# Designs tried in a protein design chat: VHH binders against Formyltetrahydrofolate deformylase 1, mitochondrial (PURU1). Part 20

Target 1, 298 residues: Formyltetrahydrofolate deformylase 1, mitochondrial (PURU1), of Arabidopsis thaliana (Mouse-ear cress) (q93yq3)
Amino acid sequence: GESLDSSVSPVLIPGVHVFHCQDAVGIVAKLSDCIAAKGGNILGYDVFVPENNNVFYSRSEFIFDPVKWPRSQVDEDFQTIAQRYGALNSVVRVPSIDPKYKIALLLSKQDHCLVEMLHKWQDGKLPVDITCVISNHERASNTHVMRFLERHGIPYHYVSTTKENKREDDILELVKDTDFLVLARYMQILSGNFLKGYGKDVINIHHGLLPSFKGGYPAKQAFDAGVKLIGATSHFVTEELDSGPIIEQMVESVSHRDNLRSFVQKSEDLEKKCLTRAIKSYCELRVLPYGTNKTVVF
Below, E stands for the ipSAE of ESMFold2; O stands for the ipSAE of ESMFold2 at other seeds; V2 stands for 0.75 times the mean of E and O plus 0.25 times the DockQ between their complexes.

## First folded at step 7 (VHH; framework vhh_vobarilizumab_d1)

Design q04 (from p03 with F27S V29F S31E L98T T99E K102R T106I P108S; at its last look DockQ between E and O 0.29; V2 from the best seeds 0.00; counts 0 for: pae E 8.3 > 2, unsure alone 62.3 < 65)
Fold by ESMFold2 at other seeds, look of step 7:
Structure q04 (fold): chain B 298 residues (1-298), chain A 122 residues (1-122)
Amino acid sequence: as target 1 above (298 residues)
Amino acid sequence: EVQLVESGGGLVQPGGSLRLSCAASGSTFSEYAMAWYRQAPGKGRELVAGITSGGDTSYADSVKGRFTISRDNAKNTLYLQMNSLRPEDTAVYYCAKTEGYRYGPIYSFDYWGQGTLVTVSS
């Protein structure tokens, strides 16, 4: 007979499909049948049909055998369905085959978000390639972060800036080969010219629960105001400060027993978790534009 | 404020041609995806054709090979060339634009014009 440890099972890999079209009867049936007809199995399916918009959004997660259903055929099969429904948006990602998103990280003095992202990246929990880290603050080469970056071949670029010269052309050159930019506590305001010149998504972390407490140092403001909740917000950057579509928000309870130091610690913990989750959601195709300034996050 | 104004509709015989235009104002036209939708009497609105900021096009099956979407970024104008028109193409045609910058892998068409009527009849 057959060996005890032998397997007939195919090697299965995960795929993600995002679909957006005018709402109609039978869309889920067609999409699910496409996957099943090729021997794939759906592990998760999310649908959103907003009121008064007659549109359909979906995100499916499935596993499949890439020998039986080649990567290019996956695109073609979903495109056929997209054409049938007049859909403008049909996007497939297969993480084990498709290139990871390339990102650059910008920061100033505080590195709690950078450290968290580097650890998550090393552990395989953040599905990106980090092309470089850019800061307007110099760091000593003998610090843990700088040694980490050197060991992993991630360049650190010190770009000395002033209020009069933000050196945005230098930054644009450093990030030209990235898919999106992450502001991990970068405290300079990016100009409209920078955003147009970059031309791709920029994701920020804000210290506070937007739209409240825009700008500044929200932990100090929140402490002085006596709030009972603190928060962090990760959002897309637009020319309007702290006003772009929100991706993720997190909140923590506080009380009279918290001093400024504990407020800051709780806020920093929220910021690193909030930003990391936002980036992961973006890379997993969970973040979809919706309405005037809103998102669907599946 | 984003404003979209369609023109070029009218009465045409089967087999004829029309060219629709959509003049856009109030935002950076070249950075956004645009589309044409149509709504026949008593029916829902359907996508006809779309074009990305980079010029990639998509068409509904019912119009593929007969209609051509294009854009002129210098004039902030979207076009739909409609050839070999059929009675089933009779509808109000709408120009549509995204809500803002692209945020992720898909586009949302939340700005709409008032529409231009196309009637295909003997």
Scores: ipSAE 0.077, ipTM 0.473, lowest interface PAE 4.3, mean pLDDT 84
Fold by ESMFold2, look of step 7:
Structure q04 (fold): chain B 298 residues (1-298), chain A 122 residues (1-122)
Amino acid sequence: as target 1 above (298 residues)
Amino acid sequence: EVQLVESGGGLVQPGGSLRLSCAASGSTFSEYAMAWYRQAPGKGRELVAGITSGGDTSYADSVKGRFTISRDNAKNTLYLQMNSLRPEDTAVYYCAKTEGYRYGPIYSFDYWGQGTLVTVSS
């Protein structure tokens, strides 16, 4: 344990390490010894070895004294192990030291996801910096959301679109200083050219339980199908609509007592929670690419 | 097949400047994200700067404000302008290229050059 001397108590901070290499005997032992040798304490350790691949994934969460184990030394020590195993990826994140990920939010008419994200961000529960909000719908300056954005210095960009011109070059310019993009109910399809030009991850929220109920009107589709579960899906955007790797799904039971309105209300609640959890998982290095269309989510 | 060749390294005094170049051959350069990495003696390879096909740039904190990444798609060339060099910048600098989107907070670069040595000492 920790010191009981309150006058000298070290400030321990959390760290996260993600590792991806060819599978081999001894990887976990070496990684855990690295942390322990520097006085760190492992709080969680996850490993995944796919059945038909000879690869190894891990995520460790630990606390450490940054005076005893400086941030640059953490990088060096894990990199030494990465070189010994020929690792494909070795990434450390120390949230209290490392800069927050920068994101832009895109939406259309409905703002329930935006409002939830702004509230969580204000409360310190969404670990991002929001560089701007972009919408193809204009909003009156006297609305709660617009006042919130102005007060916190978050630009709102109205980008008027038509079916002939989705103005993707304008959007690319607005989001150039971001680590990833969040579609918080953006109802325009992003083109393959946009995705190539942006070149970074795009995370979407779908108002249904994928792969079922793709496309528009997912609440009506679920209602018409007589399902007993409704949900929301957050996933990475690819050129194929609603088909990218899934990050998070949330569900809720429904019954004959629900009508279309209650489906929509429950779906909106799930959407806002699902999207915020997906973003948090991404920022905590819990989401790793796996295969062609899957994720490991530690 | 893509070939990446770095040049422009050398010995420079602290506070000096160098401009690195990376010439790409055999593929369409303009469609892909590019990056500079460096590896100091006895240390691991670290990301220095990246640039998307659309021209968005990112930098490691240790070089922000001192280094500038750029690309010239007509010449199939990636650049790194390095100003206010420090002894800690001494490393072999590698050019890297990816061929796709990423999933997760990690770029995966498929092609690497042979590297060019930068030494910052008096």
Scores: ipSAE 0.013, ipTM 0.352, lowest interface PAE 8.0, mean pLDDT 83
ESMFold2 (binder alone), look of step 7: mean pLDDT 77; pTM 0.789
ESMFold2, look of step 9: ipSAE 0.013; ipTM 0.331
ESMFold2 (binder alone), look of step 9: mean pLDDT 78; pTM 0.794
ESMFold2 at other seeds, look of step 9: ipSAE 0.014; ipTM 0.378

Design q05 (at its last look DockQ between E and O 0.13; V2 from the best seeds 0.00; counts 0 for: pae O 11.6 > 2, placed apart)
Fold by ESMFold2 at other seeds, look of step 7:
Structure q05 (fold): chain B 298 residues (1-298), chain A 121 residues (1-121)
Amino acid sequence: as target 1 above (298 residues)
Amino acid sequence: EVQLVESGGGLVQPGGSLRLSCAASGFTFSSYAMAWYRQAPGKGRELVAGITSGGDTSYADSVKGRFTISRDNAKNTLYLQMNSLRPEDTAVYYCAKTGYKYGPLYDFDYWGQGTLVTVSS
């Protein structure tokens, strides 16, 4: 740019663009030309055209100079192309400039997913702002997780629940300033009324390969059944239990040498990795719901 | 049980107008983005127009300025006003609903049975 100070070296920053429209000839060429014309460089490009739906999905990852191509101009330039193709969705995120997604974490007794997410968040590897942690279990203030939350100014809300009173109105108030919710082993079923009242995505971790082993914690049952693979599934929450679109699944081998404790430990390690990856993919705009109950994950 | 029922199709002369309706039931209509798609004989299904839950609209270039999408949340009904119809608009028109209420990205996932529009003399 003409306004650059000659003593300052420009810094290139990453951008992500997701595009969804009716399939047509030349979409990729036009989107790529937009980036190149502004001096941007594409680092990754993914396209999916479902066989029988006549729609186009793409995700590009690029670097650019925000002085030469200002954030608002990026939006305008892609919106011009979106209008040309009648796009239903054209979204840009620039992670170094745009506000991070705000989330709340819900859990019950087990905290392995919470602990992993807090450590990834602290290390800058989980691109969210955590507004609060909500649990139906009280924790002593001198535990490692409670000290961590206090040090980082993250509120912990103990919401005493029963089967007859899940206190969903209290939870709704606590999470109203969030972009999505994460169920990090929250063992209460969220009602249809809660989901309607919240009105935004809720992402869960399930300790198994859905659709198998739906419902409660089946580790003992899987162990007794002699399975050779265990898994974890992260998915969107819908009113039907454990049936929402899957975002990420992970598997690990087990054998006769695993006792119940090592079996459970492998499962917990898988759960924390699976949930963390799912949230990162969601925040990076890699997860696109499609079909009746499926996702594209770029 | 999600149901989308299109109506209002028929035979019309070039330059004429039709208004399509889509009666929706089995979900909270006001919370979802909706769209019209069409499929001409021997062609794939294409997006015609979309409308978000907040009322923002988008249109395919081929219909921009001639077609208007709208919704009546009190009646759970989606509309497509089609003006200045051309023979190239001949198609089965489908009402579509997104599969998810909110999220960074949505796709249209539920379809009606369609209503036939024929533009001919």
Scores: ipSAE 0.000, ipTM 0.226, lowest interface PAE 13.1, mean pLDDT 83
Fold by ESMFold2, look of step 7:
Structure q05 (fold): chain B 298 residues (1-298), chain A 121 residues (1-121)
Amino acid sequence: as target 1 above (298 residues)
Amino acid sequence: EVQLVESGGGLVQPGGSLRLSCAASGFTFSSYAMAWYRQAPGKGRELVAGITSGGDTSYADSVKGRFTISRDNAKNTLYLQMNSLRPEDTAVYYCAKTGYKYGPLYDFDYWGQGTLVTVSS
């Protein structure tokens, strides 16, 4: 025969598995054995069982050889365990193989979050594909951000709005091919009909610490109250304003040397980071619903 | 308005069969995962069976091989076929729908009023 040695190095790639079921003895052992039996190596394992012990949540990170454990077989093997434990979902993501999440960014006048998101995306630090940017404010075509969008082939859609017509049907059409929506300082309220019509997750950034300081002026409220901590909140959008499950919050200390302007500046810096971390956590399958209005964030 | 209306409960002898139905309205039925839960007198609510929008099913160990969950997306109806019924299956059975999906998994946050199943001689 024609037996010549070829130097084929094993390629180990990362995988993530998220699991949610009724709590039972032996779940972690079974899940970890599944990975080990296929030659995978666990790099991290997070478990949460609420105090009442009725529900189990887990997230594992592992590396594996996709030749020895093909992508479709990973799904099948975890599905078998899911059926054993009556689990409704078992979700695997393999970042080097699976398509990135597609998102659209919505904003109003202020673009500090948009600019940060675009820079992180360009640097490979934001694990998404950006399908378009939508705003109810027109921007000059020769500005830095608009030239960036043009250079990278990312459409910018100006959707002028009024109190009587928020043009939500137009927005729905523009975002129909996305996996989730990001409100990067979109200052208009999305209606219940929009949320139902979109039918997928919407993630917002709020320039304050929720549930305190709801509404449009949280920096002024914080300044007037004499707080020593300011922050930003990223959360899921629901029909109730600024009340959806929180994904990430960030804080910064302030003092008597800060005025309203510096409160706002520090809050905007936190907003950039907070939103970026929330999106990254979401895409890495770290954000799980818990209870009525809470999240587990692994 | 989301509505889930269960039917098909009743009194059945041990070893008998019963078919539960859940008529759904007020949402796009085919897009959501659905489940059956049950609550026996004096006990907590437990998952019986679930079915994803893609048709993947899951069952509690106590009902595997005896119960079958199914859905008819054209009729917006969820079913539970219960065979080889035992006295411990006596409970109020609830149809459940997921709410908005937050992240990679779903959580059930809409429930019907329930239908009583009693298994006794």
Scores: ipSAE 0.017, ipTM 0.386, lowest interface PAE 6.1, mean pLDDT 84
ESMFold2 (binder alone), look of step 7: mean pLDDT 85; pTM 0.857
ESMFold2, look of step 9: ipSAE 0.000; ipTM 0.147
ESMFold2 (binder alone), look of step 9: mean pLDDT 85; pTM 0.853
ESMFold2 at other seeds, look of step 9: ipSAE 0.000; ipTM 0.144

Design q06 (at its last look DockQ between E and O 0.06; V2 from the best seeds 0.00; counts 0 for: pae E 16.1 > 2, placed apart)
Fold by ESMFold2, look of step 7:
Order: structure tokens, then sequence, then C-alpha cells
Structure q06 (fold): chain B 298 residues (1-298), chain A 120 residues (1-120)
């Protein structure tokens, strides 16, 4: 017959595995065999072996049937391989099963990055749970961003700060249950004590191409310098200002036809795109610390 | 239930040595990065030393060359050997457990601490 009945299909879900160990013969074959033996199918595989180093990095994307290969068994099977190779890092994420990363967002006056992140989050394009928004600027309850936060049940915490008192213990209490922190144009410098007390990753967005134009208002500095390319940099925060490992950089051309206003607008557009891409890459396990101050970004 | 139990603290003269231990249970110890933090009276906690699941170590500048972090995965135990102790090393020292999924320098569970007092 020409009529087809509906059928029940198995649910296939995506998994990601990241592996870091001393380089050895057969690593890719063993990892691939693990997935294939359980009926999984690899959709992508990235490998990096740096020159003159004896280390191996990989990231695989695969689909699998969680009835045939239960989530806990996935961990056990990759752990067996990790022990065989003495892995420095072996991490599995299954986004449809595993809890989303919980984040807090810090900002000061400018909210262009916050607004972009909230839009991407609402559209399901940013795979996080936003636990709260923290700012050293109070905002009126009738603004669009404040109404958005209220509708979605996301607390906004105003923490009045001065240069002499950054109120970092208050912020630490507010973010204690997060997986990482996002500085979405937070213009206060986090101290080494804060970073040690938080003890987890902090991701920042900088207005410019690091290491050039460090500090506040880099768009004005770049405009005055007459640059023909502008950029934005998202990086991990360390004790040294604007010097942590870079996650993402973006650039755009500018010309004499840009005044300061259009120059700033282009820079702000880069910032919001750069930050959201960096956070997505981080949550997808694409960002691996490498060397002294570098990253592998698969 | 994750448990981290620190021991080995005490009173010591400047220039002395102590060895801290952290007995871990309730998780697969070898899969996780571990660290020592400390908190001096009236101060925030600070990272002292960290060790990845693969054994790579890192140290705060203030303790490099004096302190050594190590782990024994067979005994589920983290250690901190502290030599050439100074009065500024006086603090409660905490054992910390990293996250299984995520960067190796993020830590999500802490022990109850062990007091180290270095007095002249």
Amino acid sequence: as target 1 above (298 residues)
Amino acid sequence: EVQLVESGGGLVQPGGSLRLSCAASGFTFSDYAMAWYRQAPGKGRELVAGITSGGDTSYADSVKGRFTISRDNAKNTLYLQMNSLRPEDTAVYYCAKGYKYGPTYSFDYWGQGTLVTVSS
C-alpha cells in the first residue's frame, strides 16, 4: 500500500565528551570505539596536539539512545578510558539530561550585554539558568529590563558600591550557588580575595582587542587613535586586570565615516555578540585552559 | 554525601613545619580537582594550592617553594606539607572539592577546616 502508519522512534540525544591526556597511540580509536560499541553515532570530532608538547586534547559530539546507554554508564565507560590513559581531564555533558549551568550576571550602568543575553536566554539559545542579576546601579521598576526580569522571576540585586567598599562579601553570598559568573559590563574591579573566595570561573567582556586598550572606555581610546578595526574580547578573569585567558574575540571595520556615536554603537554590538558566543562555547565544553595563559577553543 | 575532614593543624613556631591531611568520602576522589584554601581571622578565604585529577599543581605566590600539595588517590586523601611557616600563614585551612563537569579550578564543597597558628 501507499498509506503509511505512524511509528514510534527511539529518542536520540546529543552528548559531548572532552578529553585531555598525555599523547599516546590509539586514543581516538579507543574513544570512538567506546561510543560505537554502545550504538552511538559521532557527529563531530576535534583534536589538538600542540607541537613539541606531549599532550592530547579532544572534543567529540555524538548522539545516542539513553535507554541503551544510560547516563551513569556513559560516565563509567569514559572513566575506564580516562584511567587507561591517565587523563588530565575527562568530562561528559548530555545537555538534555544534565542540569544547565547556573550563572549570575553582574553589570554597572550599561545594559546592552544584559539585554542581549536575556533575549538569547528567552529564545532558548543560551543554555544556562540565570539565578540573579547584580548591579551597583539602581534601576527604576518601570524600565523594560526590570519588567523583563520580574516577569521571568529573575531577582535584581542592587548593591551600592564605592571605590573604597566594593561590598564583595555581599556579592559572594548572592552568587554562592552558581557554576560561574558573567561580568556583562561590570565596571568595578573584582579583587583577588573575591576571586579566591568565589573559587569558580568568572567570564568578562572587554570593549576592545586585548592586550591593547586596557581599562575603561576603550572605544574612545580606539576612536582617538584612528584605528580601522575595532573589537571586543571575552576572557576569564584573573587577579591581573584584563589579562586572563581569552575565550573569544570579534572585530569589525570602521572608517572616517564613523563619528564617535556610530563607532560606539558598532563596539557595543560586538561586545554583546562576543560575550554570548563565549558563554555558549564555555557551556558546550569548547573552552579548555592551555599553557600559561591560553585556551583551546574547539 | 560528600565529606571532607581536615586534620593536622596546631600551634607552631615561625620556621616550623606542619602536614595537613584531608580525608575525602562520598564521591570518586580521583575524578576531581582538589584544593586547599585558608582564611585568616577577619579576612576572606584565599586559595593556597590546587591539584588537578591528573596531578598538576598550582600555588599562590605567597606559598611557592614552602608548601607542597599532593594527593593519594588510592587512599582518597589530599595533603598539604607546609614548611618555613610564617606568622602570616596563621589561618583556618580548608580542603575543597572541584566540580566533576567544568573547569578544574572551580570548587563546590568545603570541609570544616583545621586551625594553624604560627606564633613568635
Scores: ipSAE 0.000, ipTM 0.129, lowest interface PAE 16.1, mean pLDDT 83
Fold by ESMFold2 at other seeds, look of step 7:
Structure q06 (fold): chain B 298 residues (1-298), chain A 120 residues (1-120)
Amino acid sequence: as target 1 above (298 residues)
Amino acid sequence: EVQLVESGGGLVQPGGSLRLSCAASGFTFSDYAMAWYRQAPGKGRELVAGITSGGDTSYADSVKGRFTISRDNAKNTLYLQMNSLRPEDTAVYYCAKGYKYGPTYSFDYWGQGTLVTVSS
């Protein structure tokens, strides 16, 4: 049987803790002991100490009983350790309790990434709240994607653009209440002024393996060139095109047995998967800046 | 060379006010998120307030409603207006610089700090 006392719960929930500080002896032991002392169980623990040993990075994933270790006490306990080591950052997320990150999705004509992201989001596999979708292309209200957006209460904003006016102030107003921005095949270059005005992260998907293959590169060109390897890259947007810190890269072999149709399908599938994984990694606190243009991705 | 120089600390009575400044040089100040951290005697550093390049602000719960972070991009200066100060606010306050295009939950590069003492 099962207990009749409703005040006793066997429910365990996941937590994530990210820690950045000056490298010192004993940090891993202290962080692990904090979790264990509260009855938590570590499911994963990642550490990175650069070769020069200036900085310590860690990410722990654990399960715990929120009755025994309340959400606010989790914060306090990790803050005590952060204070002890002078940490630059100590961040806890508890996905089942904490609010999801809010994002806006930007795209142009091609919608394969948008459609995949909406399906993953509906299935509970994309851990975000989508505040709106913005495009420089108008779409008929009776299309499947537009009906999906309306059914789920997600606004679609058509922002007509030209080479002379990208309407960036209008876009800034639409996205001001988001945590980060996702470019799901948005074919307009965002200006330095836009990036400064937004002031938060912008994540892009690129159809090739950066830093090689920068710029627009239609799948037909790669197919005609006879490449044997295709890829996709998701990265942070900077003022320099396709040069921001990389979050995720994916690769797949192609061969003479691929016709143009199967080649394009493989390329689009890589883009969908790569972008989705990058967003999940970001939301799970796996992506940390490192050096000038690098990332740690736990 | 990146430099962050804090100033404006001092001795103040409970309930008083101070304004801290951080003069920044060696980088394009307007492109970066900035923050104030503090380190109380016998404690580690803790985040007090942050501001994005676009002006979005965030605050630790302990200072909400009493402290205001701001920036003057024309003068490359970060500010912290501290009102209704209490003895618990006694600390060395540090200016911190974020990454230009990295996750907003990370900061690096610190100034030398300015001491704020709140005592009767």
Scores: ipSAE 0.013, ipTM 0.400, lowest interface PAE 8.7, mean pLDDT 84
ESMFold2 (binder alone), look of step 7: mean pLDDT 85; pTM 0.852

## First folded at step 9 (VHH; framework vhh_vobarilizumab_d1)

Design r01 (from q05 with S31D D56Y K101R; at its last look DockQ between E and O 0.01; V2 from the best seeds 0.00; counts 0 for: pae E 22.0 > 2, grease 27.2 > 24.2, SAP .73 > .668, placed apart)
Fold by ESMFold2 at other seeds, look of step 9:
Structure r01 (fold): chain B 298 residues (1-298), chain A 121 residues (1-121)
Amino acid sequence: as target 1 above (298 residues)
Amino acid sequence: EVQLVESGGGLVQPGGSLRLSCAASGFTFSDYAMAWYRQAPGKGRELVAGITSGGYTSYADSVKGRFTISRDNAKNTLYLQMNSLRPEDTAVYYCAKTGYRYGPLYDFDYWGQGTLVTVSS
């Protein structure tokens, strides 16, 4: 019955916990016991201990009853374990309670990545809030993408740039209230000053397999070189061009039967899928950097 | 360019106290997690304490209850208050910039030159 609260079934919700500390005996036991002691059930558990490093990484997925284990208590319980092991990094995310990550999208002329991300976002398959779209190219309001942005109340900011003035202070103001920034084919190089001023992660898509084919027109370069594999790379941005830690890479076979147009089409398809998957993995706490320039992707 | 400059090390008797400071520049200090590491003679660097941009702290077991990490975002300065010092705390102490408050964790450190702490009678 509707009038009796005692007939209400428990509502179980998902949680994710990532943990990073110096390696020690018993870490997994403590983390799993924390969840089990509160009646939570672990659905997945990943551990990585790199060779020649004294570090431990883990990511757990679990379900729990938020009445029995309140959101603030989840934080406190994992923080207690974090203090025990001297962990620098202990992060809990509960998607049904926690706010979505806020992002801004930067692009130049080509919009295939933007269009794919907007469609995935509309379908609920990209778990972000898009605060704005920024471009150094003005667009007519009667295009499909501009009508989409207007319909959903997502601002489009035209920020005209030159080689002498990339207007990075203007961009910083526009993105100050974001959790991370996405370069969806933004063809301007972000300066070290911008990266320090923003102070948060920036994720890029490169059309090619890094570390080969940096910069320029990778599809044309690959076509001219006669390669048999093409690809796309999504990575974190650092001061060193196209050299930040890689999040996702995708490949496709090509042959002598491909012309430049088919190379470009295949490359664009790879780019949009690669970037979208990278953003989703980042938001699900699957991406942990390790070493100097590497990642763990759980 | 990211710069981290440690100070406050020195010679101290067992049971004594020192306060280490790290002046940070070249980045938006308040947006970054920070840490102290140490390196004893003949050993690798080990994490001592960390503090997130939101102020959550963590400590190695060997220093819990004796050391306190803190930050002053207005002065772009990270601190380590070291109490009840023991000979095993003798090491070069390094300030490090680590992950971000929100988002994935970068295991990515810029390091200072270090400041020597020597604990002996």
Scores: ipSAE 0.000, ipTM 0.222, lowest interface PAE 13.8, mean pLDDT 83
Fold by ESMFold2, look of step 9:
Structure r01 (fold): chain B 298 residues (1-298), chain A 121 residues (1-121)
Amino acid sequence: as target 1 above (298 residues)
Amino acid sequence: EVQLVESGGGLVQPGGSLRLSCAASGFTFSDYAMAWYRQAPGKGRELVAGITSGGYTSYADSVKGRFTISRDNAKNTLYLQMNSLRPEDTAVYYCAKTGYRYGPLYDFDYWGQGTLVTVSS
């Protein structure tokens, strides 16, 4: 046992570790011992071992004293274990020390998702840096959202698009320094060339429960059809429309008691909450793609 | 080419009434949602009332119970009946059309020239 220095009050900060390797005996014991040996305390630990795949996924949450276990040493200690097991992925985040993910937000006319994300971001509930907002719709400077963006120094880029010219090279230049993109109701389809040129994750929100209702299904049409269940899906973007791995889905019942206004409000509420939850889960290292088109969401 | 022509504005005393009209041409009127916006001098435009292609209406809280939006699809005309007018209703009133064939009140891309309503006492 180590004697504690009584002249310094301990400060404990959260850390997250995600691990992916071939399954083997003793992985959890080794990972937990790494944390405990440095005086860290595990607050949560999730494991997934899919049947017949011989792979291991884990996510741990812990608190630790960064004086006793410096940030660079955390990396080195987990890297040693990763090398021992030939890990496919080993990632540490320490939110109070590490830089936030940088994102850009793309949207068209509807801004309910953007507004929710800006509010959550301002409240400290969305752990990102927003580098810019890009839209194919021009907005007047006197709107609430434009004043918010100006006040916080977040650029708004109007990129006029048509069906014949999506201006994807212009968008690529604007987003080159981001960690991932968020499509917050961007109604243009990103091409395979855009996706290859960007080369990082793109997260979308869809107004329905995929794989059902691919493409457009406007809220008015669903209302007139008398549906009893509405949903929203947040997923990774791939070259195939609305077919990428799903991150989050949300549902809500509707009934004859809903008029058009309340129906639309419920649908918009689902979309903004679903997208926000997906981005938060992604930034907290809870989302791990696996298989051809699936995710682990811890 | 889409054309929206407002009429019916004028000077009226508080408590009075006016009926605004908007003659529409250059598109299939019955397929689109329509709205009235207003802009007081030195202020931004604000939504006053909207009506879907199916006839569902919505109103700003400041005009609820006093203003009535309606449409006559046979005449390609949008209306705003304004009752119990107040000095704060003084503004240029604009007729607006959605750019999309679906979705009520979300994206109004086409505007008329406007008609001035002045309420004074």
Scores: ipSAE 0.000, ipTM 0.091, lowest interface PAE 22.0, mean pLDDT 83
ESMFold2 (binder alone), look of step 9: mean pLDDT 86; pTM 0.869

